# Designs tried in a protein design chat: VH-VL binders against o97563. Part 11

Target 1, 195 residues: o97563
Amino acid sequence: CSCAPAHPQQHVCHSALAIRAKISSEKVVPASTDPADPQKMIRYEIKQIKMFKGFEKVNDIQYIYTPFDSSLCGVKLEANSQKRYLLTGQILSDGKVFVHLCNYIEPWENLSFLQRESLNHHYHLNCGCQITTCYAVPCTISAPNECLWTDWLLERKLYGYQAQHYVCMKHVDGSCSWYQGRLPLRKEFVDIIQP
Key: E = the ipSAE of ESMFold2; O = the ipSAE of OpenDDE; V2 = 0.75 times the mean of E and O plus 0.25 times the DockQ between their complexes.

## First folded at step 4 (VH-VL)

Design a63 (framework fv_sotevtamab)
Fold by ESMFold2-Fast, scan of step 4:
Structure a63 (fold): chain C 195 residues (1-195), chain A 117 residues (1-117), chain B 112 residues (1-112)
Amino acid sequence: as target 1 above (195 residues)
Amino acid sequence: QVQLVQSGAEVKKPGATVKISCKVSGYTFTSYAMHWVQQAPGKGLEWMGWIVPEDGETKYDPKFQGRVTITADTSTDTAYMELSSLRSEDTAVYYCARYDEGSFDYWGQGTLVTVSS
Amino acid sequence: DIVMTQSPDSLAVSLGERATINCKSSQSVLYSSNNKNYLAWYQQKPGQPPKLLIYWASTRESGVPDRFSGSGSGTDFTLTISSLQAEDVAVYYCQQYYSTPTFGQGTKLEQL
């Protein structure tokens, strides 16, 4: 299994849903209704604690589905524990919620304070920003709405300090920059008047 | 004006539990994390843990984990820190502090907890 | 975790003279992508809570006199008081926020 790197903000912006949930149980199920298909999936029964994105499509999610095999990007989640997960994923044409290893899936306890705040207040509002991964120098912006993501370059990690502690935030003029912490009140006021 | 007001000094015996409060005013309680810091002789300032009042999420330093419980009451804009199984080494001033952009910009006045027998 | 070490443990300075306090981190607290040092300085007077003086290593908090300045980058930081006033007698702490917050042991500043 191989995933294109994506910042947590990109995962939230590009996923159909983002939720915080506990896993109640698991069950191995067939991947299709064709009895000749040997492919399997895992169906997790969840207890949804909070939904950050997806309200228009689903309101109460009982099950999520993931491939059985890790080579097909199947994800393993701990059932029957107090562990809470941030889960991002897609909604399939038949209404099933599908999650795989290339989605943003993280124990809730591993998320920084800013990431938790950003799930509620920042990521959704700033999906107009482009986040570009830097792999080598030189690395320069190609558009004013671009934020350069340097965790791989500086820490050789998919999710380093920048992913954990910064949000790529859109300004009134359409430009974007990395932000950590206090939001200017003036910017919030202008955004209300000029959506 | 931002203000954090803590409950008064406590004298406890070893093995007891203490619960101290931090009532906030002048800002939206649910918008900022509240941290707790211990100041004991010889150690200086030591971080204990934090709570996000909006959803009750907490994190504790491993040194205090198992004995410390941090809670928040959003109806009264008050954070609490409860420390159990008190030892003489827990004699200290305890502070609540608001977290903003990495630094602690506002602090409570401190609560002295004395553990003696 | 990141260990913060201050030097000296105490110093005495005459009124109007320069005071310098040093702080060293066991790991760099400079984040290269934004070129910011995740370091703050606090002042604590007897019987009072700590008061934020400086954040981002060199940015003065609103209301803090301009005789206070912070400098340094990476692992080595300095708090400078250009001309000591009587009200500056206090204990000073550095703090990193690059990871889980940790504080230096404190430097006691006294008047000679």
Scores: ipSAE 0.000, ipTM 0.454, lowest interface PAE 13.5, mean pLDDT 83

## First folded at step 7 (VH-VL; framework fv_tixagevimab)

Design d4 (at its last look DockQ between E and O 0.31; V2 from the best seeds 0.00; counts 0 for: pae E 3.5 > 2)
Fold by OpenDDE, look of step 7:
Structure d4 (fold): chain C 195 residues (1-195), chain A 117 residues (1-117), chain B 109 residues (1-109)
Amino acid sequence: as target 1 above (195 residues)
Amino acid sequence: QMQLVQSGPEVKKPGTSVKVSCKASGFTFTSSAVQWVRQARGQRLEWIGWIVVDSGNTNYAQKFQERVTITRDMSTSTAYMELSSLRSEDTAVYYCARYDEGSFDYWGQGTMVTVSS
Amino acid sequence: EIVLTQSPGTLSLSPGERATLSCRASQSVSSYYLAWYQQKPGQAPRLLIYGASSRATGIPDRFSGSGSGTDFTLTISRLEPEDFAVYYCQQYGSSPPYTFGQGTKVEIK
C-alpha cells in the first residue's frame, strides 16, 4: 500500500468524518454478501468519544471497517485497549464507515497542541485552501489560496514540523497562508511561497 | 475521568511567596496548556498567565509579570503557579484550568490564598 | 489587551424565562476563541460554550452561544433553577492576556 503524503488538514478536508474513539473489539467479516467474493474486512467495534467532522452524515459510529489485507491498505488498530485514536475515513454507499492506511489515523497522544485544537476550529473550516505537497524544488503556488507543504521535501517525514504546528488558513481576500499555532503565545502567519 | 486537583489553602504574610500546584489526571498532560486565574471574594475572574506544557513557554498578565512564575512538571503532570512579594490584595482563590482542543474545559477546585499580617 | 465588557451587570429573571447575556470586545476576537463560563458560589467556573457557539460536553441545549467580531451573546432559552449564577466570557484568540469579562449575574426575580 502506497499513499500520497498529505497534510493532516487535507486529510480532514477530504474525509467524510473525523472522530476520536477507542477500539473495543475486532472481527473478521466478509467484504460482501456475495459468497463468491473471497475478500475479507476487519470490523472494529468502537466507542466514539468525540466527533469533529461528519455530524450531518452520522451520529454515533459503532463500527468501522478496513481491509483485512495490508496490501489493500488495511489498518491495524489495538482493540480492547484504552488507547484513543483520531480516525478519519469515508462513508460507503451502504452506510458503513470505512478507514484505510491512507487515512489520517493517529493515536490521540501523538497529536500536537495545534492539531488537537485544529480538529475543532481550523481544519474543516479552511478546506477552501489547497495544501500542495512539495516533492522537489522549485515548489511554487499556482493560486493565492494555496499553501506549500514542505515536510517531505525538507524533513523527509510524512508529518513534520508543518504538519504538527501549522494550519493553512484562508483570509478574507481568499488567499491562504500558514498559521503557526504551536506556540499560542507567538501566533503568526507565515507565507511559504517559493519565488 | 479528567480532573485537576490543586494544593490546599495557604496563609501567608506580606512579602512572602506562595506556590500553588495543579495536578492533572485522566488525560494526557502533554500537548495541553494550563492557565491560572484568580478571584478575590466577590470579584471577577482575573487572568494571571498560562503555560504551554510541551514547550514550557509562558505568558503573564502585565500586572503579575514581575511577581509570578508558572511552571510545569511533565513527569508528574503538575502545573505550578508561584507568586512572590505577596500583598493583602493577593488574597483570592486561585484556579488552574486546562487548555485542550481549543478550550479551557477543565478547572481545578481552586486554592484559597490568604495574605495577612 | 482586549477588554471584554459584559452586559447587563445583573439580570433578574424567573425560572422558565429567556436570558440573553452580552459580551462585547474592545477589538475583534476570533470566534474560535471566545468562551462562556458559569460559576456558582463557592465553585470553580464551568465551561459552557467555546468557539463562541459550541456547547461543551454535558452542557444542556438550552445554552447557546452566538456572535462574531466584537459582539457575542450567551442565551439561555429557558432558565432552570440551577442556572442562576454568574456568567463570564473569556477571549483567548489573540496574544495574551486572555482576558475575562466582568461577569453577569443571573439572579432569581
Scores: ipSAE 0.836, ipTM 0.915, lowest interface PAE 0.6, mean pLDDT 94
Fold by ESMFold2, look of step 7:
Structure d4 (fold): chain C 195 residues (1-195), chain A 117 residues (1-117), chain B 109 residues (1-109)
Amino acid sequence: as target 1 above (195 residues)
Amino acid sequence: QMQLVQSGPEVKKPGTSVKVSCKASGFTFTSSAVQWVRQARGQRLEWIGWIVVDSGNTNYAQKFQERVTITRDMSTSTAYMELSSLRSEDTAVYYCARYDEGSFDYWGQGTMVTVSS
Amino acid sequence: EIVLTQSPGTLSLSPGERATLSCRASQSVSSYYLAWYQQKPGQAPRLLIYGASSRATGIPDRFSGSGSGTDFTLTISRLEPEDFAVYYCQQYGSSPPYTFGQGTKVEIK
């Protein structure tokens, strides 16, 4: 299983739902009612603590599903614990909540201040912005609604400082720019964005 | 038991500095933010500034910007507010409060700072 | 700087009466970042309402908040003896400073 890199904001924008939950139990179940289908799923029973996105589709989620096999992008979550997770995922046509390894899934305690704030107020409201990954210089904005994601360029890792501490915010004129909550931008980000 | 415990009262002379501490217990400090406010006797609450704990980023009211420094120590779960060049009008109770998902839900007990000649 | 003006300055009421407290902003503020606090002498502020209308943990349902834009209201539907205190609104939205209103004192008539 391989996943295209995406900023946390892109993950939330591409997902049908985003929730904070604990995992109470797990059970291996058939993937379909077809007895000829050998595929299995893991069904996680969850205790939903808060929903950040998905209100129009579902109000309370009791179960989430993921492929049993990790080669099919199944995800392993710690069941029967007090561990809280941010879960993002999709709602299948049969109403099942589906989660896989390429979704944005993190222990809640690993999320930064800005990520927690943005889940409540910013990420899903700014999905009109484009976030473009920078791999090398020069890396320049090609549209006014574009923010340049520079973690790979500056830090050589997925989910660096920009992924943890910035949201791409849409302005009234349709342009987008990085916003660090209620704080000024770091100078090195300005230099990359406007070379 | 979730709480913020501030350092004790201080009496200072004009022109000196004061540093107030705010120690968190019972909740995760590293992914929160802490604001500092003050209240002179009979006056409204006045916002001084705040710090985002994990990034260390700060923002100050312009009135205090050249005299205040807000810091934190993540290993001791403690925020600090230092106010320099003290004046008699800085006599007030100083509060810290933590931010969590849209609200300032826990407040320290307050620290009286008295500036007298 | 966003100025929050509270009215009235003082409410003199009896237990059991309804109290209505107003907070008006000099420009529009996000209701997500509008809060109400209670403060008694010698004590820190106590969060009552956040997000303009959501009650904080442990706050009785006689406290309610409403409003948006520039006008916000705290209502205490039936005053109890412990509700006689000073009440403040705060905004912490767009840009600093994050300001407080001057307060409304609710006192026993």
Scores: ipSAE 0.363, ipTM 0.757, lowest interface PAE 3.5, mean pLDDT 88
ESMFold2 (binder alone), look of step 7: mean pLDDT 91; pTM 0.937

Design d6 (at its last look DockQ between E and O 0.41; V2 from the best seeds 0.00; counts 0 for: pae E 5.4 > 2)
Fold by OpenDDE, look of step 7:
Structure d6 (fold): chain C 195 residues (1-195), chain A 117 residues (1-117), chain B 109 residues (1-109)
Amino acid sequence: as target 1 above (195 residues)
Amino acid sequence: QMQLVQSGPEVKKPGTSVKVSCKASGFTFTSSAVQWVRQARGQRLEWIGWIVVDSGNTNYAQKFQERVTITRDMSTSTAYMELSSLRSEDTAVYYCARYDEGSFDYWGQGTMVTVSS
Amino acid sequence: EIVLTQSPGTLSLSPGERATLSCRASQSVSSSWLAWYQQKPGQAPRLLIYGASSRATGIPDRFSGSGSGTDFTLTISRLEPEDFAVYYCQQYGSSPPYTFGQGTKVEIK
């Protein structure tokens, strides 16, 4: 399984939901009710702690599903532990919450200060911004509402400095720019997105 | 549970410096910020400054810009506030407080700093 | 800097009464970044409300916060004996400093 690198903000924006949760248990289940379908899923029972996105779509998530096979981008989570995860994912047509390896899934304790802040206050409000991953030079914006993400290019990391310490903020004029999260509460941005 | 434990009371002479510590436990210190606030007897809370732990970036109130240094040690989950050139007016209880997910939700017990000749 | 002005300076009430405390900002503050604290003598401040209207963990529902822009309010629906204390608002929705109000003392009548 290979995934296109994406900034955490993009992950959140492109996901149907984002939650903090503990994993209570896991169970292998059939992917479908069709006996002829050999596909399996791992069903995780979760304890939802907080929802950051998806309020209008789902409430009180009890189970999340992921492919059993890692070749299908299945995610292995630690069940029956006190470990908290940030989970992003999609909602399937049957209402099941689905997560895979290409979703932004991180132990909560690994999140940076800005990332935690942004989950609550920034990411979901700035989905009008396009964050473009730079793979090579030159890397230039094609529109004013675009931010260039250079972690892969400059650091060869999936989540480098920009992923950890920057958020792409949309301005009133529709343009976007990186907001440095060293001091996350700045009036010029707060006034724009949270009047 | 989450808590901040501050260092003990200090008695200092004018012109000297004091360094107060604030040790965090029960949460991920590296993903938080810490503000320092002081309160003279019978007075209002006064914001001194804060530090974002993972970046180490600080900001101070203008009043203290030239005299205060806020630092953190991630290995010990401890924040520090050092105030130099102490004056009698600096006599106060100094508090640290953790910031996470949009609020300063946990506070230290306070450290009394007395500046007297 | 943003100046927070609390009113009244002192509020004298009896247990069971409703308390309404005001915090006015010199300029607009995002509701996401306005907090209320309770402080009793000899104790550290305790977070009551954050984001202008969200109760902190363990805070009784008799405490509520509201407001936006420059005007914020803390309401104690029915005062309990333990609620007599000094209350501070703080803003942290702009560039530092993250200023406090001067406080409102809620005292027993």
Scores: ipSAE 0.722, ipTM 0.871, lowest interface PAE 0.7, mean pLDDT 93
Fold by ESMFold2, look of step 7:
Structure d6 (fold): chain C 195 residues (1-195), chain A 117 residues (1-117), chain B 109 residues (1-109)
Amino acid sequence: as target 1 above (195 residues)
Amino acid sequence: QMQLVQSGPEVKKPGTSVKVSCKASGFTFTSSAVQWVRQARGQRLEWIGWIVVDSGNTNYAQKFQERVTITRDMSTSTAYMELSSLRSEDTAVYYCARYDEGSFDYWGQGTMVTVSS
Amino acid sequence: EIVLTQSPGTLSLSPGERATLSCRASQSVSSSWLAWYQQKPGQAPRLLIYGASSRATGIPDRFSGSGSGTDFTLTISRLEPEDFAVYYCQQYGSSPPYTFGQGTKVEIK
C-alpha cells in the first residue's frame, strides 16, 4: 500500500476526526452486510481519552474500523494494552469511524511537545495554509499562504525535525509561515524557507 | 504517581554558583517542558526560564539571561537549573514545574537557596 | 514582556462570601493562555485555572475563571475556610517570558 506524503498538519486538516485513545480489543468482521462482498475489516474497540477534531459529527467513539488486508491499507494496532494512540481518520456515511495505513497514526509517546500543543490549538485552526514539499533549493512559494516542507531536502526523511517541531501558521494578512509554538523561529529556517 | 522531586536546601557564598535538580517520575519526560520559578520571602513568583525537553530549546527571562543555564538529562528524567555569580538577592525558594497539555499542573516541592557571607 | 497587575492587593472577606480577583495584562495575552494559582505559606503554588477558564483536575466548581485579551477574572462563588490564601495569575502566551502577577491576598475579615 502506497501513501501520498503529507505533513502531520495536513493529515489533521484532511481528516474528519483526530483523537487520543487506547485499544481495548479487536475483532475480524465483515466489511458490509452485503453477502456478495467478501471483504473483511478489523473492528477495534477503543477507549477515547480526548477528541481534538470531529466534535460536530460524533459523540464518544467506541469502535474504529480498518481493512483486514494490508494490500487494502489495513493498519495493525496493539490491542489489550495501555498504549495510547493518536488516531486520525474519516467518518463513513453509515457513521463508522474508518482508519487506514495512510492516515496519521502514532503512539502518543512518540509525539513531540509541539505536536501535542498543535493537536489542541494549532493544526485544525490553520488549515487555510498549504504545505508543499521542497525537493531542491532554492524553493519558492507559489502563494502567500504556502509553507515549504523541507524535511526531505535537509534530512532525507518524511517526518524530520520540521514535521515534528513546526506548525504552518496563518497570519492576519492571510500569509502563512512556519512557527515553533512557544519558541522563537530558528533563523536558519527563516532565511532558507521564506526568502 | 506523578511527581517532581527537587534537590535539597543549599547555603552558598556570594560569587559562587548553585545547581538545583528536578527529578521527574510517573510521566513521559521527553515530551514535556519544564519551567523554573523563584520566590523570595514575601515577594511575587518570578519566572526564570524553561526548557522544551525533546528539542533542548531554552528561554530565559532577561534578568537571568547572563547567569542562568537550564539543562536536562533525558536518561535520568532530570531537569537542572544553574545560577552563577550569586548575590544576596538570589536568596529564594526555587521551584520547577512541568508543562502538560496547556498547563503547569505539577510543581516540585521547592529548593531553598540561601546566599550569605 | 507582559506585565500582569492584580487587584485588589488584599481582599478581606468572610466565609460564604463571593470573591472576585482581577488580573490585567499590559498587552493582549495570546489565545488567553492565563493561569490562576493558589499559594499557602510554605507550599508550592497550586494550579486552579488554566487557559483563562478551564478548571484544573480536582479543583472545586466554586472556582471559575473568565476573561480574554487584557482583562481576566478569578471568581470564588462561596469562600470556604481553606480558600483564604494568596492568589497569583501567570500568562504563558506564545512568547516567553511567562510572567506572574504580584498576587492578591484573600484574608478573613
Scores: ipSAE 0.158, ipTM 0.688, lowest interface PAE 5.4, mean pLDDT 87
ESMFold2 (binder alone), look of step 7: mean pLDDT 91; pTM 0.937

## First folded at step 8 (VH-VL; framework fv_tixagevimab)

Design e1 (at its last look DockQ between E and O 0.53; V2 from the best seeds 0.00; counts 0 for: pae E 3.0 > 2)
Fold by ESMFold2, look of step 8:
Structure e1 (fold): chain C 195 residues (1-195), chain A 117 residues (1-117), chain B 109 residues (1-109)
Amino acid sequence: as target 1 above (195 residues)
Amino acid sequence: QMQLVQSGPEVKKPGTSVKVSCKASGFTFTSSAVQWVRQARGQRLEWIGWIIVDSGNTNYAQKFQERVTITRDMSTSTAYMELSSLRSEDTAVYYCARYDEGSFDYWGQGTMVTVSS
Amino acid sequence: EIVLTQSPGTLSLSPGERATLSCRASQSVSSYYLAWYQQKPGQAPRLLIYGASSRATGIPDRFSGSGSGTDFTLTISRLEPEDFAVYYCQQYDSSPPYTFGQGTKVEIK
C-alpha cells in the first residue's frame, strides 16, 4: 500500500468526515451482498465521541469499514479499548463510512495542541488554501493562497514540526500563510516562502 | 483522575518575586495549554497569560508583560507563573486552568499571594 | 483589548425563577472562544458553558448559553438553591488579553 503525502489539514479538507471515537468491537464481513464476491472488510463498531466534519451527511456513526487485507490498504485499530482515535474517511455510495491506511488516522493522545484546536476550529474553515509539498529547492509559492509544506525539505520527514504545529490560514485579502495558533511564524518557513 | 494542584499560600514583601506552581495529573500535559488568572478580594477575574505546553510558546497581558514569566517542566507535568517586582495591588488568589478542546475545563484550587510590608 | 460588560450587576431572585445574564463585548468575538463560569465564595471558577452554547461535562440542562458577535446570554431556566453564585463570561479570541466580564451576582431575594 502506497500513499500520496498530504498535510493533516489536506486530509481533513479532502475527507468527507473527521471524528474522534473509540473502537468497541470488530467483525470480518463480506465486502458486498454478492455471495460470489470473495472480498472481505473489517467492520469496526465505534463509539463516536465528537464529530469535527461531516454533519451535513451523517450525525452519529455506529460502524466504519476498512479492507480486511493490508495489501489493499486495510487499517488495524485496537478494538474493545479505551484508546481514542482521530478518524478521517469517506462515505461510500452505499452510505458506508470507509477508512483506509492512506487516511489521516492517529491515536488522539498523539495529536499536538494545535492539531486538536485546528480540528475544532481551523482546518475546515481554511480548505480554500492550497498546501504544496516542497521536496527540494527551488520551491516558491505559485499563487497567493498557497502555503509551502516544508517538513521534508527541512527535517527529512513528512509529518514534522509544520504538520504538527501549523495551519494554513486564509486572510481577508484572499492570501494564505502558516499560522501557529496566535504565535509568530518560525523564520525558516518565512525565508522559504519569501526568499 | 484529572486535576491541577497548585503550590501553597505565599506572603511576600514588596519588590520581591513569587513563583506559583501548577502540577497536572490525569491528562496528557504536553497537548494542553495552561492559563493563569488572578482575583483580588471582591474583584473580577484578571487574565495574566498562558503557555502552550508542547511548543513552550507564551502570551501575556500587556499589563504583566514586563514582570511575568510563565514556564513549564514537561518531565514533572508542572506549569509555573513567576511575578516579579511585587506590590500591594498584586495581593490576590492566583489560579491556573487547563485548555482543552475550546474550553478551560479544569482549574487549580488557587494560591493566595499576599504582599505586605 | 476586548472589554466584556455583564448585566445586570446583581440579580435578586427566588428559587424556581428564571435567570437571564448578559455579556456584551466591545467588539465581535467568535462564539467558539466564549465561555461562562460559576464561582462560589472561596472556590475556583467552575466551567458551565463553552463555545457560547455548549454545556460542560456534568452541567445540568437548566443552564443554557446563546448569542454571537457582541451579545451573549446565559440562562438558568429554573434556579436551584445551589445556583446562587457569581457568574463570569470570558473571551479568548484573537489577541491577548483574554478578558473576563466583571461578573453578575445571582442572589436569593
Scores: ipSAE 0.428, ipTM 0.756, lowest interface PAE 3.0, mean pLDDT 88
Fold by OpenDDE, look of step 8:
Structure e1 (fold): chain C 195 residues (1-195), chain A 117 residues (1-117), chain B 109 residues (1-109)
Amino acid sequence: as target 1 above (195 residues)
Amino acid sequence: QMQLVQSGPEVKKPGTSVKVSCKASGFTFTSSAVQWVRQARGQRLEWIGWIIVDSGNTNYAQKFQERVTITRDMSTSTAYMELSSLRSEDTAVYYCARYDEGSFDYWGQGTMVTVSS
Amino acid sequence: EIVLTQSPGTLSLSPGERATLSCRASQSVSSYYLAWYQQKPGQAPRLLIYGASSRATGIPDRFSGSGSGTDFTLTISRLEPEDFAVYYCQQYDSSPPYTFGQGTKVEIK
C-alpha cells in the first residue's frame, strides 16, 4: 500500500466524513455477497463520540469497513479499548463507511492542540484551499489559493511542524496562506517564505 | 477522572516571586492549553494568561506581561505560573484551567497567594 | 479589550423560579468562545455552558445558554437550592485578555 502524503486539513477536506470514535469490536466479513468473491473486509463496530464532517451524509455511524489485507491498505485498529481515534473515510455506494491506510487515522491523543481546534473550527471552512506537498526545491505555488506543505522537505517526516501547528486559511480575496497556531486563534495569516 | 491539582498556599513578601504549579491528570496534557486566572477576595475573576502546551506559545494580559511567566513541563503534565515583583494587590486565589475543544472545562482547586510585609 | 458586562448585579429569586442572566460584550464575540461559569463560595469556577449554548458534561438541562454577537444569556429554567451562586461569563475570542464579566449573584429571596 502506497499513499500520497497529505496535510491533515487536506485529508479532512477530501474525506466524506471525519469522526472521533472508539472501536468496540472487530469482525471479518465478506467483501461482497458474491460467493465467488474471496475478498474479505474487517468490520469494526464503533462508538461515535463526535462528528466533525459528514453530517449531511450519515448520522450515527455504527460500523466502519476496511480491507482485510494490509496489501490492500487495510487498517488495524485496537478494539475493546478506551482508545479514541480520529477517523476519516469515504462512504461507499452501498452506504458503508470505508477507511483505509491512506485515510487520516490517528489516535486522538496524538493530535496537536491546533489539530483538535481545527477539526472543529478551521479545516472544514477552508477546503477551498489547495495544500500542495513539497518534495523538492524549487517549490512554488501555482495559484493564489494554494499553500505549500514543506514538512517532508524540511523535516523528512510525514506530519511535522506545519501539519501540527498550521492551518491553510482562505482569505476574502480567494488567496490562501498558512495560519500559525498563535494566540488568539483568529485569522492571522502568515506569509511563508517560499523554500 | 480528569483533574488539575495546584500547589499549596503561599505567603510572600513584596518584591519577591511566587511560582504556582498545576498538575494535570486524566487527560492528554500535551494537546491542551492552560489558562491562569486569579480572584481577589470578593472580586471578579481576572484573566492572567494562558499557554498552549504542545507549542509552548503563551499570551498574557497586558497588566501582567512584564511580571508573569507561564510555562509547562510536558513530562510531568504540569503547568506553572510565576509572578514576580509581588505587590499586596497580588493577594488572591490563583486558578488554572484546562482548555480543550473550545472550553475551559476543568479547573484547579485554586492556590491562595498572600503578599504581606 | 472586550468588556463583558453582566446584568443584573444581583438576582434575588426563590427556588423554582426562572433565572435569566445577561452578558453583554463591548464587541462582537464568536459564539464558539463564550462560556458561563458557576462559582460557589470557597470553590473554583465550574463550567456550565461553552460555545454560548452547549452544556458542559454533567450540567443539568435546566441550564441553557443562548445569544450571539454582543448579547448572551444564561437561563436557569427552574432554580434549585444548589443553584444559588455567582455566575460569570468569559470570552476568549478576541485578543487577550480573555475577559470575564463582573458576575451576577443569584441569591435566595
Scores: ipSAE 0.884, ipTM 0.932, lowest interface PAE 0.5, mean pLDDT 94
ESMFold2 (binder alone), look of step 8: mean pLDDT 92; pTM 0.942

